# VH-VL binders against q9zuu9r114to356, part 14

Target 1, 243 residues: q9zuu9r114to356
Amino acid sequence: IAWKDLTVTMKGKRKYSDKVVKSSNGYAFPGTMTVIMGPAKSGKSTLLRALAGRLPPSAKMYGEVFVNGSKSHMPYGSYGFVERETQLIGSLTVREFLYYSALLQLPGFLFQKRSVVEDAIQAMSLSDYANKLIGGHCYMKGLRSGERRRVSIARELVMRPHILFIDEPLYHLDSVSALLMMVTLKKLASMGCTLVFTIYQSSTEVFGLFDRICLLSNGNTLFFGETLACLQHFSNAGFPCPI
Key: E = the ipSAE of ESMFold2; O = the ipSAE of OpenDDE; V2 = 0.75 times the mean of E and O plus 0.25 times the DockQ between their complexes.

## First folded at step 7 (VH-VL; framework fv_tiragolumab)

Design w5 (at its last look DockQ between E and O 0.72; V2 from the best seeds 0.00; counts 0 for: pae E 3.2 > 2)
Fold by ESMFold2, look of step 7:
Structure w5 (fold): chain C 243 residues (1-243), chain A 126 residues (1-126), chain B 113 residues (1-113)
Amino acid sequence: as target 1 above (243 residues)
Amino acid sequence: EVQLQQSGPGLVKPSQTLSLTCAISGDSVSSNSAAWNWIRQSPSRGLEWLGSTYYRSDWYNDYAVSVKGRITINPDTSKNQFSLQLNSVTPEDTAVFYCARESYDFWSGTYSFDYWGQGTLVTVSS
Amino acid sequence: DIVMTQSPDSLAVSLGERATINCKSSQSVLYSSNNKNYLAWYQQKPGQPPNLLIYWASTRESGVPDRFSGSGSGTDFTLTISSLQAEDVAVYYCQQYYSSPFTFGPGTKVEIK
């Protein structure tokens, strides 16, 4: 995937002139982790949605998005998109939730549907939780935020996407859970899935796991390149201190 | 190289149970990347999928609706084989029966039936 | 049920010439989310079980000669043998694996003219 001169504006009663994303350029290589970093209101979620073709009707996109050299938006269903918050069904086990998702969305033999679910469980390090209830009903103890986040990603993996967009995979995670998530995502990328995700802030350990970084501030791309090149530039704009 | 070797009687009387066995070499009946299927071929129905058995964290079966009340497919891990039992057979069940491997890979998908047994002609008659 | 049909019922082709077999499904076997057709082709020689030639409508199985090719999408599919060899005399079946029951076509018999 690549983008060139990508600009996003918001509609209003008076003017469409306020640009949320300003002439952004970048790319993501197959099987790698590409991170869009920036503070609140930097435009990172808007850029992610623009790349995935998920902008709201109130937004307009200018510029080009390329998938494997093709000048087009990604077709619906050719990619996975994980929202910042995803509604899970707490009365189901992890395995049940994923299996019913596969039954609703996939063609083929039941063996294939069962197999993608089991492989998604393994890919997201959920084997120990597969038969546990997701929780969240009647004040029942459920999965922790990290495990719930991994279930949300696993559900999108059932579709076997080649490209997976994730809005804030580290949202509400402590430092240990955040590191586990990033190690898990890096392993997933090495297995053949191209990852593009947003992040508000990261620790030094998490930062070292990224393959390529797009730093945003105030809608502007301040840096795009490999993680090592980012360290050499000593940029602070899209890498806020933890608070 | 995966090979499937079938065995079982070729003649079964009406209303009795047809029973066949498929022995596997070069793969495991409990493989996470394979399901083990039975398919039959007759002049009146052509090729017809009957059902499968497979292992993914637990053992599962999937049966064609047309035979579901009559069919049982069981794995035998110790002998690395799987079986077909078809109850209450009629002359309409006369066919060549094949066992077949169904392949799976998460990223590339299914290859459908890539390895087949040699076939067993089963005749249902008095 | 998805009904599979094939044409012609039989085909006589001179050695070295092209053989073309058509397969039609009663419903689309294209899954738009991955843009893949759940369609396979099998070769069955006399006294032998079917042998997988092509899956995903156009992908050759390992060890299948280059002269075999598959094409088509949705409901209409074609198996082409670019230069018929004596060993290619067989019955050819298409099969959908999109939804249960997973159905096969009636077969096309290919003979040397």
Scores: ipSAE 0.447, ipTM 0.739, lowest interface PAE 2.6, mean pLDDT 80
Fold by OpenDDE, look of step 9:
Structure w5 (fold): chain C 243 residues (1-243), chain A 126 residues (1-126), chain B 113 residues (1-113)
Amino acid sequence: as target 1 above (243 residues)
Amino acid sequence: EVQLQQSGPGLVKPSQTLSLTCAISGDSVSSNSAAWNWIRQSPSRGLEWLGSTYYRSDWYNDYAVSVKGRITINPDTSKNQFSLQLNSVTPEDTAVFYCARESYDFWSGTYSFDYWGQGTLVTVSS
Amino acid sequence: DIVMTQSPDSLAVSLGERATINCKSSQSVLYSSNNKNYLAWYQQKPGQPPNLLIYWASTRESGVPDRFSGSGSGTDFTLTISSLQAEDVAVYYCQQYYSSPFTFGPGTKVEIK
């Protein structure tokens, strides 16, 4: 996936300008992790949605998004999108929840559907939680936030997307859970899934797992490139890398 | 290379149980990337899927509605084979029976039935 | 259940000539999410089990000669043998694996004219 001079306008989003994303350029290679990083209201979620073709009707997008070299929107089913906050069915186990999703959305024998579910569970490091109730928002009786987030990702993974967009996968996660999430996603990427996700901030350890970074501030892209080049970029400018 | 070798009697009396075995080589009956199926073929009914057995953190069996209640497919991990039992057979059950593998890949999906046994003609006759 | 039909029932073709077999499904076997048709073609010679030729409607199984090709989408599919060879005499079956139970066509017998 690649985007060129991408600008997104949204009425009422900003006080001084309707432009939420301003002339952003970037790309993500297959099987890699690309992070869109920025503070609150930096436009990172909007950029993510723009790439996924999930902008609200009130938004207008300018520029171009390329998929496999062709100017195209992501066809439905070819990509997954995980919202920052997703609704799970607390009364179901992780396996049941994913299985119902597979039953409703996937073709083939039950064999295929069950297989996809099990692979998704494994891919998201949820094997130990497969038979556990998802539970509500009470973490004492159900899954913790990190596990719930991985379940949400697993749900999308059941569709076997080539590209997975994730909005704030580290939201409300502790350092350990965050690292586990990133390691899990890194493995997923190594399996050939292209990952593009947004984060507010990350530890140095987590930061090192990214292949590329798009740094946004107030809709402007401050940096895009390989993660390792980011530190050098800011260092050369006399500033610390804003991670 | 995957090979399926079938064995079992070719003649069964009405009301008795048809029993066949399919030995697997080059793959495992408990493989996470395969399901093991029985399919029969007759002039009257053509090719008909009967059922499958597969392991996905647990053993599962799926059966066709047409034979449900009479059919049992059992894996044998020790011998790396799976069997077919069809109870209360009638002349209508006369067919060539095949065991077949259904392959699976997470990203690619299913490849349908890629490997088959040699087939076993089972005649139901008094 | 998805019902599969084939036409013609039998086909006699001269050696080296094109053979065309049609298959229809009562419902679409196209999955919109991946844009793949869950359709397979099998070749069955006398006394042998079916042999997988084509899957995903148009992808040849490993080892299958180039003269075999599959086409079509949705509910209408075609198996083409561009140049019929003597070893191609067989019954050909289409099969859908879009929904349970998997179902086969009645078969088309291909003979040499």
Scores: ipSAE 0.827, ipTM 0.912, lowest interface PAE 0.5, mean pLDDT 93
ESMFold2 (binder alone), look of step 7: mean pLDDT 92; pTM 0.943
OpenDDE, look of step 7: ipSAE 0.826; ipTM 0.914
ESMFold2, look of step 8: ipSAE 0.442; ipTM 0.732
ESMFold2 (binder alone), look of step 8: mean pLDDT 92; pTM 0.946
OpenDDE, look of step 8: ipSAE 0.815; ipTM 0.904
ESMFold2, look of step 9: ipSAE 0.396; ipTM 0.709
ESMFold2 (binder alone), look of step 9: mean pLDDT 92; pTM 0.945
ESMFold2, look of step 10: ipSAE 0.402; ipTM 0.711
ESMFold2 (binder alone), look of step 10: mean pLDDT 93; pTM 0.946
OpenDDE, look of step 10: ipSAE 0.822; ipTM 0.909

Design w6 (at its last look DockQ between E and O 0.64; V2 from the best seeds 0.00; counts 0 for: pae E 4.4 > 2)
Fold by OpenDDE, look of step 7:
Structure w6 (fold): chain C 243 residues (1-243), chain A 126 residues (1-126), chain B 113 residues (1-113)
Amino acid sequence: as target 1 above (243 residues)
Amino acid sequence: EVQLQQSGPGLVKPSQTLSLTCAISGDSVSSNSAAWNWIRQSPSRGLEWLGSTYYRSKWYNDYAVSVKGRITINPDTSKNQFSLQLNSVTPEDTAVFYCARESYDFWSGYYYFDYWGQGTLVTVSS
Amino acid sequence: DIVMTQSPDSLAVSLGERATINCKSSQSVLYSSNNKNYLAWYQQKPGQPPNLLIYWASTRESGVPDRFSGSGSGTDFTLTISSLQAEDVAVYYCQQYYSTPFTFGPGTKVEIK
């Protein structure tokens, strides 16, 4: 995936005058992890949505997004998108939840659907939780936030996306859960899935797992490139990397 | 290379049970990347999928509605084979029966029959 | 159930000539999410099981000669043998694996003219 001169404006009262993303450029290679990093309201979620073709109707996008060298019309299912906040069915087990998702969305025989579910469970390190109730606010027993987030990702993975967009996969995760998430995603990328996700902040250890970084501030791209280059870029300027 | 070798009687009396076995080589009956199927072929009904057995954390069996209630497909991990039992057969069940592997890959999504047994003609006659 | 039909029932073609077999499904077997057609073609010679030729409507199985090609999308599909060879005499079947149960076409017998 690549984007060129991508600008996103949001509709104000009657005019599209508020630029949320300003002339962003970047790309993500297959089987790699690209992170869009920035503070709150930096435009990172908007950029992610723009790349995924999931901007709200109140937004206008300028520039171009390319998938495999062509202007992307990504049909539904060709990519996955995981929202920051996702609704799960607490009354179902992880396996049941994913299975229902597969039944509703995938063609093929039961064999294939069950296989995809099991693979998704394994890919997201949910094997120990496969038979656990998801739970929720109304349930006394349920999954922790990290597991819940991985279940949300697994749901999208059932569709076998070539590109997976994840809005803030580390949201409300402790340091241990965050590291586990990133390791899991890194493995997923190694299997050939292209990952693009947003992060507010990360530890040095997590930061090192990224292949490329798009650093946003107030809609502006401060940096885009390899992770190592980012560190060098800021060090040369006499500033620590904004991790 | 994957090979499927079928065995079983070619003649069954009406109301009796048809039994066939398919021995697997080059793959495992409990493979996470395959399902093991029975398919029959007759001039009147053409090629017809009957059912499958496969292992995904546990054993599953899927059966065609047309033979549901009469069919049983069982894996045998010790012998690396799977069997077909069809109860209460009638002359309409006369066909060539094939065992076949259905391959699976998460990213590629292979859902077709890539390897077949040699086939077994089973005639239902008094 | 998805019903598969084929045409013609039989086809006689001279050696070296093109053979065309059509297959039709009662409903679309195109999956919009991946833009793939869940359709396969098999070749069956007398006394042998079906042999996989084409999957995803147009992808040749390993070892299948280049003279075999699959085309089509949605509900209409075609298997083409660009230059018929003696060893190509067989019955050809299409099969959908979009939904359960998997269903096969009635077959098309290809003979040498």
Scores: ipSAE 0.708, ipTM 0.859, lowest interface PAE 0.7, mean pLDDT 92
Fold by ESMFold2, look of step 7:
Structure w6 (fold): chain C 243 residues (1-243), chain A 126 residues (1-126), chain B 113 residues (1-113)
Amino acid sequence: as target 1 above (243 residues)
Amino acid sequence: EVQLQQSGPGLVKPSQTLSLTCAISGDSVSSNSAAWNWIRQSPSRGLEWLGSTYYRSKWYNDYAVSVKGRITINPDTSKNQFSLQLNSVTPEDTAVFYCARESYDFWSGYYYFDYWGQGTLVTVSS
Amino acid sequence: DIVMTQSPDSLAVSLGERATINCKSSQSVLYSSNNKNYLAWYQQKPGQPPNLLIYWASTRESGVPDRFSGSGSGTDFTLTISSLQAEDVAVYYCQQYYSTPFTFGPGTKVEIK
């Protein structure tokens, strides 16, 4: 995936055409992790949605988005998008929820459907929770936020997407869980999945796992490049690297 | 390198039970990346898939409708093999029987038979 | 159940010439989400079990000579042997793995003229 001169404006009743993303350029190589970092209101979630073709009707995109050198829209089922907060079916176990997703979306191979579900469970470290009810607001017991986050990602993995967009994968995770999530995602990228996700803030340990970084502030791209180049760029300029 | 070695009698009388065994080397019958299948070949039916057994958190069986109710496929993890039992055979069940490995790949999610046993001709005749 | 058919039933080809085998499925074996055809080709030499040649309609299995190629999509598929050799005398089967039960074509016997 690549983008060139990508600008996004918001069409609102109170404000007209504020640029949320301003002339952004970048790319994500196959099988790598590309991170969009920035503070609140930097435009990182808007950029993520623009790349995935998921902008709301109130937003307008200018510029170009390319997938494998083509401006074509990505086919349904070829990419995954994980919202920051995802609605799950609380009356199902984790395994049931993932299995029904496989049953609805994949060809009629029973061995394959069972296999992709088990692989998704293992990939997201859900083995201990696989037979537990997901739960929800209307249920007495259910999964905690971190486990629900992993189930949301696992559901998208059942489709075996080549490109996975994740809005804040570390949302509501403690530092140990956040590190484990990033190690898991790094391994997933190494298996051939292209990952593009947003992060508000990262520890030094997590930062080292990224392949490429798109650093945003107020809609402006301050840096785009490899993680090591980012460290060298800010060190050579005499400034501490922004986290 | 995966190898499948078949064993079992080549002659079975009508109405009796056909019983074959497939021993596996180079892989495990409980492998989470494989399913273990029986396929037969006859002039009248050609190649015909009969059923499978595989392990994914627990054991599963899938059987072809044409033989369901007569067929049982069982794994044996201690001997690293799997078996075929076909009840109430008739002369129409005369065929060469093969065991075969079906593979799974996370990204491609395909089923095809990459390793086959040597084949066992089973004749159903009095 | 997906019914597989093949043509011709038998084919005689001179050494070094091209052999072409057709396979048709009763319904599409193309999964649009990954754009892959769930079709395999097997070679069965006399006295041997079937041996995998091609999967995903066009991908050669490891160790299969370059003269074997697969093409086609959806319901119509072709196996081509670009330059037939003596060792290629066999029966060739197509097989779908899009849905259970797995089904095979009736086979095409390839002989030297």
Scores: ipSAE 0.235, ipTM 0.612, lowest interface PAE 4.4, mean pLDDT 79
ESMFold2 (binder alone), look of step 7: mean pLDDT 92; pTM 0.935

## First folded at step 8 (VH-VL; framework fv_tiragolumab)

Design x1 (at its last look DockQ between E and O 0.46; V2 from the best seeds 0.00; counts 0 for: pae E 10.7 > 2)
Fold by OpenDDE, look of step 8:
Structure x1 (fold): chain C 243 residues (1-243), chain A 125 residues (1-125), chain B 113 residues (1-113)
Amino acid sequence: as target 1 above (243 residues)
Amino acid sequence: EVQLQQSGPGLVKPSQTLSLTCAISGDSVSSNSAAWNWIRQSPSRGLEWLGSTYYRSDWYNDYAVSVKGRITINPDTSKNQFSLQLNSVTPEDTAVFYCARESYDFWSGYYFDYWGQGTLVTVSS
Amino acid sequence: DIVMTQSPDSLAVSLGERATINCKSSQSVLYSSNNKNYLAWYQQKPGQPPNLLIYWASTRESGVPDRFSGSGSGTDFTLTISSLQAEDVAVYYCQQYYSSPFTFGPGTKVEIK
């Protein structure tokens, strides 16, 4: 996936400008992890949505998004997108939830294609949680935030997309859970899945797992490139890398 | 390199059980990235998938409707092999039977990349 | 079940000439989520099991000569041998693995003219 001179405007979202993303450029290679990093209101989620074709109707996008060298006209559902906040059914086990999700999302003949749900569970390292109640809200005993997030991702993986967009996979995760998440995602990437996700900030350890970084601030792309080049870029400018 | 070696009788009487075994080398019957299949070939029915066994945190079996109720595919992890049992055979079941590995994961194909040598099984009184 | 058909039933081609085999599925085997065609081609010589040639409709299996190529999408697929060699005499099968049960085409016999 690649984007060129991508600008997104949304009315009423900014005090002084309707531009949420300003002329962003970047790309993500197959089987790699590209992170869009930035502070709150930096435009990172908007950029992610723009790349995924998930902008709200009120938004206007300028520039171009390319998938496999062609302008992206991928319909809804052609790739995976995981929202920052996803609705899980607490009364179901992880397996049950994914099963029903698969049943609703996949054609019947595709659903019958092997152990789709189990594959998703395995991919997201949820095997030990497969029979556990998701819980949450009205349920006292349930999955932790990290597991819940992985379930959300697993739901999308049932469709087996080659590109997966994840909005803030580390949201509300502790350092250990965050690292586990990234390791899990790294494994997915190594298997050939293209991952693009947003992060507010990360530890040095997590940072090292990224292949490329798109650093956003106030809609501007401060840096795009390989992870290792990021530190050098800011060092040369006399600034610490804002990770 | 993955190799599949078939064994079993080539002659079965009607109403009896056809039994074949496929020994695996170079891979594991419990591999998470493979499924182990039986396929038969006859002039009348061509190539016909019969079923599979595979491990995904648990053992799963898929069977073709055409033989469902009569077929059993069992893995043997101790011997790294899997077997085929087809009950109540008729002359219509006469065919060359193949075991085959199906490459299987999220991102790879579900095609048969390695095959056994084949076993002609004739159902005759 | 997805029904696979092939044409022609048999094909005689001169050495060095192009051989073209067609395969059709009764329904699309293209998965929109990954934009892949769940179709494979096999070569079977007498007394041997089928040998995988092409998967994902157009990807050659390792060790398969470059003269073999697969094309097509959706319901119509083609296996092409750009320059037929003597060792290419065989029956060729297409197979869908889009949905269970996996089904094969009836085969196309390729002979030297």
Scores: ipSAE 0.391, ipTM 0.767, lowest interface PAE 1.7, mean pLDDT 91
Fold by ESMFold2, look of step 8:
Structure x1 (fold): chain C 243 residues (1-243), chain A 125 residues (1-125), chain B 113 residues (1-113)
Amino acid sequence: as target 1 above (243 residues)
Amino acid sequence: EVQLQQSGPGLVKPSQTLSLTCAISGDSVSSNSAAWNWIRQSPSRGLEWLGSTYYRSDWYNDYAVSVKGRITINPDTSKNQFSLQLNSVTPEDTAVFYCARESYDFWSGYYFDYWGQGTLVTVSS
Amino acid sequence: DIVMTQSPDSLAVSLGERATINCKSSQSVLYSSNNKNYLAWYQQKPGQPPNLLIYWASTRESGVPDRFSGSGSGTDFTLTISSLQAEDVAVYYCQQYYSSPFTFGPGTKVEIK
């Protein structure tokens, strides 16, 4: 996937906030992790949605998006998209939730649905939690945030996407859970899945797992390139990143 | 190279149980990249998928509706084999039975890439 | 169940000539998410098990000669043998793996004139 001069505006809002993404350029190689980093309201989620063809009706996109060298919009259903927050069904076990998700989303693959579910469980390191109830807000028991986030991603994996877009995979995770998530996603990328995701902040250990970085601020792309080149270019731990 | 070698009797009396075994070399019956299938072939039905066994954190079986209730497919990890048991056979079950590997990876697959040599099983009094 | 049909039931082709076998499924075997057709072709010679030729409708299995090619999408598929050889005398089956149960076509017998 590549993009050139990509601009996104919001229709009918205040005059100076209409351009949420301003002339962004970049690309993601197959089987790699490309991260979009930036503070809140930098345009990172909007850029992610623009690349995925998931912009709301109130938004308008200008510029070009190329998929595998073809100037084309990504068809719905050819990719996975994981929202920042996903409602899970707490009365189901992880295995049950993924199984029912597969039944709803995989036309004609009934024989394969058990295999798809087990593959997703293994890919997201959920084997020890597979028969555990997801749990609900009402009882405050069940899976922790890290496991719940992995279940959200696993739900999209049952569709067997080649490209997976994830909005804030580390949202509300502690440092150990965040590292585990990134190691898991890196392994998933090495298996052939192309990952593009947004991150507000990262530790140095998590940062080292990214293949390519798109750094945004106020809709502008400040840097795009390999992780090592980013470190060399910004030899300053205090580079402005608001909380 | 993956090879599947079948064994078992070629004659079974009506109402008895048909029992066949498929030995695997070059792969593991517990491989998470494969499923192990039985398929039969007769002049009246052509090629007909019967069922599978496979390992994904636990053992699973899927059976064709036409034989569900009569069929059992079991793995044997110590011998690297899997078996077919078909109960209450009738002359209509006479066919050549094949074992086959169903190959897949995380994103693609589910076709039969390796087949056993076939075993003609005749159900006759 | 997805019903698979093939035509013709049999055909006789001179050595070196093109053989064409058609397969039709009762519903689409194209999965829109990955844009792949879940269709395979098998060759079965007398006294032997089926042998995989083509998967994903058009991808040749390793070791299959270039004269074998698959085409088609959705519900209509074709196996073509561009230059028939004596060793290609066999019955050819299509098979869908889109939906359980996996189902096979009735077969097309290819003979030399």
Scores: ipSAE 0.005, ipTM 0.512, lowest interface PAE 10.7, mean pLDDT 78
ESMFold2 (binder alone), look of step 8: mean pLDDT 91; pTM 0.923

